VH-VL binders against q0atu2. Designs and how they scored, part 55

Target 1, 119 residues: q0atu2
Amino acid sequence: MLDKKARIRTSREYRNVFEKGKRLSGRFLIIYYVENALDNNRFGFITNKKIGMAVIRNRIKRQLRAIVREYQGQVKNKHDIVLVARAGIGKSSFEGMEKDYIAIMKKAGLFARNANKID

## First folded at step 20 (VH-VL)

Design hh53
Fold by ESMFold2, look of step 21:
Structure hh53 (fold): chain C 119 residues (1-119), chain A 122 residues (1-122), chain B 111 residues (1-111)
Amino acid sequence: as target 1 above (119 residues)
Amino acid sequence: QVQLVQSGAEVKKPGASVKVSCKASGYTFTGYDINWVRQATGQGLEWMGWMNPDSGDTGYAQKFQGRVTMTRNTSISTAYMELSSLRSEDTAVYYCARDSGYDSGEFYFDYWGQGTTVTVSS
Amino acid sequence: QSVLTQPPSVSAAPGQKVTISCSGSSSNIGANYVSWYQQLPGTAPKLLIYDNNKRPSGIPDRFSGSKSGTSATLGITGLQTGDEADYYCGTWDSSLSAGYVFGGGTKLTVL
């Protein structure tokens, strides 16, 4: 799991990312991101009710957290990053979400190390 | 089969703008980003930027930031690249290319347009 | 100058082999997979190798690729006159101004 320090938790923290951050869209994800004043990264995850029932939304959140955890060592520090699931994400596989994440994180300039998974 | 067909050659004077089109067929246009790459006579390939046809998001090479605009019209599956404040150094062949990022997580250009020659002369 | 360094030219006789090097850094070749493009005279580039060493359908196995550290190599065996072209390596660069980078190109002459 991500540490509590690596989570965006409050409405104010989320709003800061949406108001001051940049936005990039992939096939299944939208990423909002902004530099923070910390020495670490923080991640937030949003699934809208339009995506599906709570069990579906919770499954997607768990999958996205797992993907972020796999690549966390490659993400440039000092960023707040919110992953927003797009309506079509329910049609994606885990691998599809993973490739989408890698692509948009590279295009956002947020990877600083090798893109391979952490052993 | 995937095909990218570009607009015809352009001759421009310094200070003008040029807009090159790239019409895609044989795949879902909004599913892949379009990149633009140019090549001056006798020189190598120079990446200019990417554009997501679904969202309209772009990322430009720093050299072209402020002079380049990449857009699209999804109803006709067409991408556009506009370069402003032209100078003689912008004389080149301009290519559109489809990138693999969303299929792979790795970027390579699997399909290229035929190229559009832009000549800038006074 | 290009971010990735290639020799400007190479040559060999028909039937022989050549290698073309591509030297980069930890932020590009060291962090990302490498692709190679063939550009025949007067034509658009064409994907030749992707993911360091994979060939698209229709590319014969006498074309090969490899990567070690921050360097990549394109190998061509059984050279044919039709292989005369410019060859470019390319990859994503994860540095401050993230984007795609190409090598300067290598002109292959088959004599």
Scores: ipSAE 0.788, ipTM 0.909, lowest interface PAE 1.0, mean pLDDT 91
Fold by OpenDDE, look of step 21:
Structure hh53 (fold): chain C 119 residues (1-119), chain A 122 residues (1-122), chain B 111 residues (1-111)
Amino acid sequence: as target 1 above (119 residues)
Amino acid sequence: QVQLVQSGAEVKKPGASVKVSCKASGYTFTGYDINWVRQATGQGLEWMGWMNPDSGDTGYAQKFQGRVTMTRNTSISTAYMELSSLRSEDTAVYYCARDSGYDSGEFYFDYWGQGTTVTVSS
Amino acid sequence: QSVLTQPPSVSAAPGQKVTISCSGSSSNIGANYVSWYQQLPGTAPKLLIYDNNKRPSGIPDRFSGSKSGTSATLGITGLQTGDEADYYCGTWDSSLSAGYVFGGGTKLTVL
């Protein structure tokens, strides 16, 4: 599970990201990202009702957390990043979600300069 | 079949702007990013930026930031690239290209427009 | 100056094998898949290889790609006169300014 200190947890933290951050859309994800004043990155996850039933939303959230955790070490430091699941994500595979995350993060320039190869 | 058809050649004065169009067909326009690449005569390929036809999101090469604008009209499956404050160094063939690497988390251009020659001269 | 480095030119006789190198860094080739493009004289570029070593439909298996570390290689066997063209490698760069980057291009001459 993602470390607590690596999570966006409060409404104020989320609002800050949405108000001050940049937005990019992928096929299955929308990311909002902004620099923070910390020494670590923090991630937030949003899965609203358009995704599907609560069971589905929870599954998607678990999968997104797993993806973020997997590539966490390659993300540039000092960023707050919120992942918003798009409506079609419920029909996507885990791999599809992963690739979408990678692509959108690359577009955002959020992977470290010397990051290892991401397959 | 997938096709990207670009607008015709342009001749512009320094300081002017040029807007090149790229009409897509044979696939779902909003499903793939459109990239723009230019090539000066006798020179190599130079990436300018990407545009997401679905969201309208863009990412530009640093060299062109503030001077390039990439847009789209989804109703006619057409992408546009506008370059302002033209200078002689902007004389080149400009290509639109479809990005099909999104599914793999990578980036590559599988279909290209035929190119649009833009000449900037006094 | 191109971010990715290619030899300016290579040449070989018909039927021979040629290789074109593409050198980058940890922020581009080292971190992303490489693609190769063929550009015949007076035409738009054409995708030859993607994801390091995959061929699009219609590309003969004479064309191959490989990647190791921060370098990539395009291989062409059974060289044909019609292969005379410029070849470009390309990949995403994860540097401070993220974006796609091309090599300087290699002119292949069939002797």
Scores: ipSAE 0.882, ipTM 0.946, lowest interface PAE 0.6, mean pLDDT 94

Design hh58
Fold by ESMFold2, look of step 20:
Structure hh58 (fold): chain C 119 residues (1-119), chain A 122 residues (1-122), chain B 111 residues (1-111)
Amino acid sequence: as target 1 above (119 residues)
Amino acid sequence: QVQLVQSGAEVKKPGASVKVSCKASGYTFTSYDINWVRQATGQGLEWMGWMNPDSGDTGYAQKFQGRVTMTRNTSISTAYMELSSLRSEDTAVYYCARDTGYDSGEFYFDYWGQGTTVTVSS
Amino acid sequence: QSVLTQPPSVSAAPGQKVTISCSGSSSNIGANYVSWYQQLPGTAPKLLIYDNNKRPSGIPDRFSGSKSGTSATLGITGLQTGDEADYYCGTWDSSLSAGYVFGGGTKLTVL
């Protein structure tokens, strides 16, 4: 799990990202991101009711948190990043969500150099 | 099966604009980003930017910021690249290419258009 | 000068092997998978190798790729005159100007 200080927690914090941040879309995800004044990154996760029932929405949140945790070492520091699940995400595989995340994070310029890339 | 077919050659004067089209077929157009790459005569490949046909999102190489616009018309599965304020060093073959980032998380161009020659001369 | 460095040319006789190097940095080859493209004279580039060492359908196994650290290598065995082309490495660059970068290209001559 993400550490407490690596989470976007309040409505005000979420609103700041949506109002001040940039937005990029992938197949299953939309990211909103903005530089913060901290020494670390913070992540937020949104699933709305169009995705499905609460069990499905909670599963997707857990999967996205796992993906973010795995790649967090590659993410440029000092960013607040909100992942918004698109309506079709419930039909994707874990691998599909993972590849989508990697692609949009690279296109957003949010992955740091020197990350370990082994075949 | 997958095809990217580009518009024909263009001859332009300095200061003009050019708009190159790229018609996609054989796959779901909105599922893959289109990139643009150019190549001056006897020179290497130069990446210009990407465009997401679903959202319209773009990312441009810094060299072309402010001069390039990448768009699409999803109803006819066509991508466009417009380059303004042309100068002689913009003389090149311009390619569209499909990237695979959403399939793999890594970017490479699996299908390319045939290229469009743009000549800028006084 | 290109972000990724390749030798300008390489040559060998039919039937022999060549390698083409591609040198980059921690923000490109060091952080991302490498692809290789073949450009035959007068034609568009064609994907030859992706994900460092994988071949798309239709590319014979005499084409190979590898990556170590911030460098990548394209290998071609059993050279044929039809292999005369320009070869480009390419990868994503994860630096502040995030985008795709190509090597300067290597002209292969089969003598």
Scores: ipSAE 0.748, ipTM 0.904, lowest interface PAE 1.2, mean pLDDT 91
Fold by OpenDDE, look of step 21:
Structure hh58 (fold): chain C 119 residues (1-119), chain A 122 residues (1-122), chain B 111 residues (1-111)
Amino acid sequence: as target 1 above (119 residues)
Amino acid sequence: QVQLVQSGAEVKKPGASVKVSCKASGYTFTSYDINWVRQATGQGLEWMGWMNPDSGDTGYAQKFQGRVTMTRNTSISTAYMELSSLRSEDTAVYYCARDTGYDSGEFYFDYWGQGTTVTVSS
Amino acid sequence: QSVLTQPPSVSAAPGQKVTISCSGSSSNIGANYVSWYQQLPGTAPKLLIYDNNKRPSGIPDRFSGSKSGTSATLGITGLQTGDEADYYCGTWDSSLSAGYVFGGGTKLTVL
């Protein structure tokens, strides 16, 4: 699990990302990202009811947290990033989510300049 | 089979704009980004940017920022690239190409259009 | 000028093996998979290799790719006259200006 300091937890923090951040859409995910004033990145996760039942939403959230954690070291510092799950994500494989995340993050230019090979 | 068919050759004056189309078929248009790559005569390939046909999101090479606009019409599975303030240096063959980034997390172009020659001359 | 560096030209006789190098940096080849494209004279580029060493359907096993560190290599064995073309490496660049980058291209001449 992500460290507490690496999590967006308050409504105000989420609002800041949505209002001031940039938005990019992937196949299964939408990311909102903005620079923060910290020395670390923070991640937020949104799984709306359109995804499915609570059990499904919780599963998706766990999977997204796992993906973010795995590639956390590759992400440029000082960013707040919110992942919003799209409706079709419930039918996606974990690998599909992972690849979508990587693609979006690359397009956003959020991977470190000297990052190692991801895959 | 996957096909990308581009519009015909264009001849433009300096300062004008050109809009090239790329019609996709043989796959779900909104599932793959379309990229644009140009090639001046006798020169190498130059990446211009990507466009997500589903969301309309775009990412342009810094060189073309403010001068290029990539759009799409999903109803006819067609992508468009408009380049404004044309210069003689913009004379090139312009290609659209399908991107497989969402499938693999890595970017490569598996299918290409036949190219559109754009000539800029006074 | 190109972000990725390729030799401008290579040549060999039919049946021989040739290699084309592609040199980049930690932000592109070092961080992303490399793809190769073949461009026959007067035609659009064609995907030849993806994910460093994978061949699309229809590409013969005479074509191979490899990657090490910040460099990639395209290998062509059993060279044929029909292989005479321009070859480009490409990959994603994870710098501040994220985007796809190509090599300068290599003209392969079959002697």
Scores: ipSAE 0.908, ipTM 0.955, lowest interface PAE 0.5, mean pLDDT 95

Design hh7
Fold by ESMFold2, look of step 21:
Structure hh7 (fold): chain C 119 residues (1-119), chain A 122 residues (1-122), chain B 111 residues (1-111)
Amino acid sequence: as target 1 above (119 residues)
Amino acid sequence: QVQLVQSGAEVKKPGASVKVSCKASGYTFTSYDINWVRQATGQGLEWMGWMNPDSGDTGYAQKFQGRVTMTRNTSISTAYMELSSLRSEDTAVYYCARDSGYDSGYFYFDYWGQGTTVTVSS
Amino acid sequence: QSVLTQPPSVSAAPGQKVTISCSGSSSNIGADYVSWYQQLPGTAPKLLIYDNNKRPSGIPDRFSGSKSGTSATLGITGLQTGDEADYYCGTWDSSLSAGYVFGGGTKLTVL
């Protein structure tokens, strides 16, 4: 993540999103999201042990962080957003995770505008 | 190969509800969202909302919020749209359509049902 | 009224070319890819163009699409009587209540 302040760090912060927030599911990801009282967004990432070994889970987290960083400027402010990896995410490519993220963020109404990413 | 087949025409009284079905075949039903679009006679297309058949998640156009419910039965690969408190202005052809959002991150409707005519009259 | 603006009608003779415009804003066409749908009389809409300028399998190359800024254009060359239909642009809109939006439709008459 870019800044420490853009991360959900504590169990209390994660619990707040799961208990108070809304949920939308894609093919590889589930997002939980709730408005916060800050002037910025915060992101959290969860990979359960059932997804695989620690090295696999850490790779997936790193890929998801890269995706979030890429599109962070398009996300409406004042939200805490937790990305939960689904069990099948290990079969996805980086591009597949990225497309899933874009689709569910749009359907959640969390993008202020869509990124026109060009390689 | 992909096919969406909708239920037959309906005639309803004002104040009633209608439930239109959309049976999918030729693809994995739970892998793509189903959208509903309506069209009054001589008018344009009007998007009503999306439904994720895997999770049951929905998102409705603001105009229909509170009157529309989109559901599914995954065991028979069928999506449903129910519109309540019907008025004569709800007379239209109702379409289901498959969206491609999870394949591309950009939404378009690549396959459409044949349409279901709903007539609201006394 | 529609958030995406299309001319209500266009016409041309067989063999000629037409273009159909679709004007939007930074929250829709300016931020997302545009699709075009053809609706022949008495039938369901059919995807004609996706991702601004790509054709699904089976759509001939005389149909083309382009996008510039907040506007999109559908081009049809070699016009045939069978092209007489209503044409709709569509895209995702991220304003207020995020959702999909269509243009008002353009009736193409081939005469």
Scores: ipSAE 0.754, ipTM 0.901, lowest interface PAE 1.2, mean pLDDT 91
Fold by OpenDDE, look of step 20:
Structure hh7 (fold): chain C 119 residues (1-119), chain A 122 residues (1-122), chain B 111 residues (1-111)
Amino acid sequence: as target 1 above (119 residues)
Amino acid sequence: QVQLVQSGAEVKKPGASVKVSCKASGYTFTSYDINWVRQATGQGLEWMGWMNPDSGDTGYAQKFQGRVTMTRNTSISTAYMELSSLRSEDTAVYYCARDSGYDSGYFYFDYWGQGTTVTVSS
Amino acid sequence: QSVLTQPPSVSAAPGQKVTISCSGSSSNIGADYVSWYQQLPGTAPKLLIYDNNKRPSGIPDRFSGSKSGTSATLGITGLQTGDEADYYCGTWDSSLSAGYVFGGGTKLTVL
């Protein structure tokens, strides 16, 4: 799991990201991102009922958290980022989600300069 | 078979705008971003930006910020690139290209349009 | 002026091997996969190599790609007259404004 300090936890924090942040859509994910005043990044995850049953939604969340953890060191600092799962994500493989995450984060310019190779 | 078919050649005056179209076929239009790349005569390739046909999201090269607009009409699987305030330096062949980055997480252009020549002259 | 640096031209005789270099930085080639494009005279570019060393369908195995550090290389063996073209490397750059960047292009002449 992501450390507590790396998580968006409150409704107020989520609202701030949605209201002040930028939005980009990928194939399976939508990300909202905004700069924060911290020294670390924080991530939030949203899966709604159109994704599927609770078991499916929880699985998707676990997978997205795993992806975020893996590439956390590549992300530019001082950002709050909310990942919203799109309806089609339930049909995607883990690898598909990962590739979509990487692509959308690159397009958002959220991967750090001089970051290690992303494979 | 994936195909990108672009609109015909354009001749414009300085200060005018040009809008080039790119009709996609042979795949799900909304599943892949469309990129635009131009090439001045005798020069290299220059990336202009990307457009997500599903969401309409765009990302432009800094050089073209404020002057380029990339749009799409999903009902006819067509992408558009409009460049305003044209200058003689904008004379080039403009290409649309499909981005397969969503399939790999790495960006590359696997299919290209045939190109559209845009000439800007007084 | 291009973010990625390529030699302006290379030449070799038919049947020989030629390599085209592409040098970048830690924010582009050093951090992302490189693609290569072939542009025959008067035609649109064509994807030749993607993900550093993968060939799309229809591309013969005499075309190869490699990457090390902040540099990439396109290799062409068994050079044919039909290989005379411009070759461009490209990759994603994460510095400043994120976007795709091309090399300046290399004109390959078959002697």
Scores: ipSAE 0.898, ipTM 0.949, lowest interface PAE 0.5, mean pLDDT 95

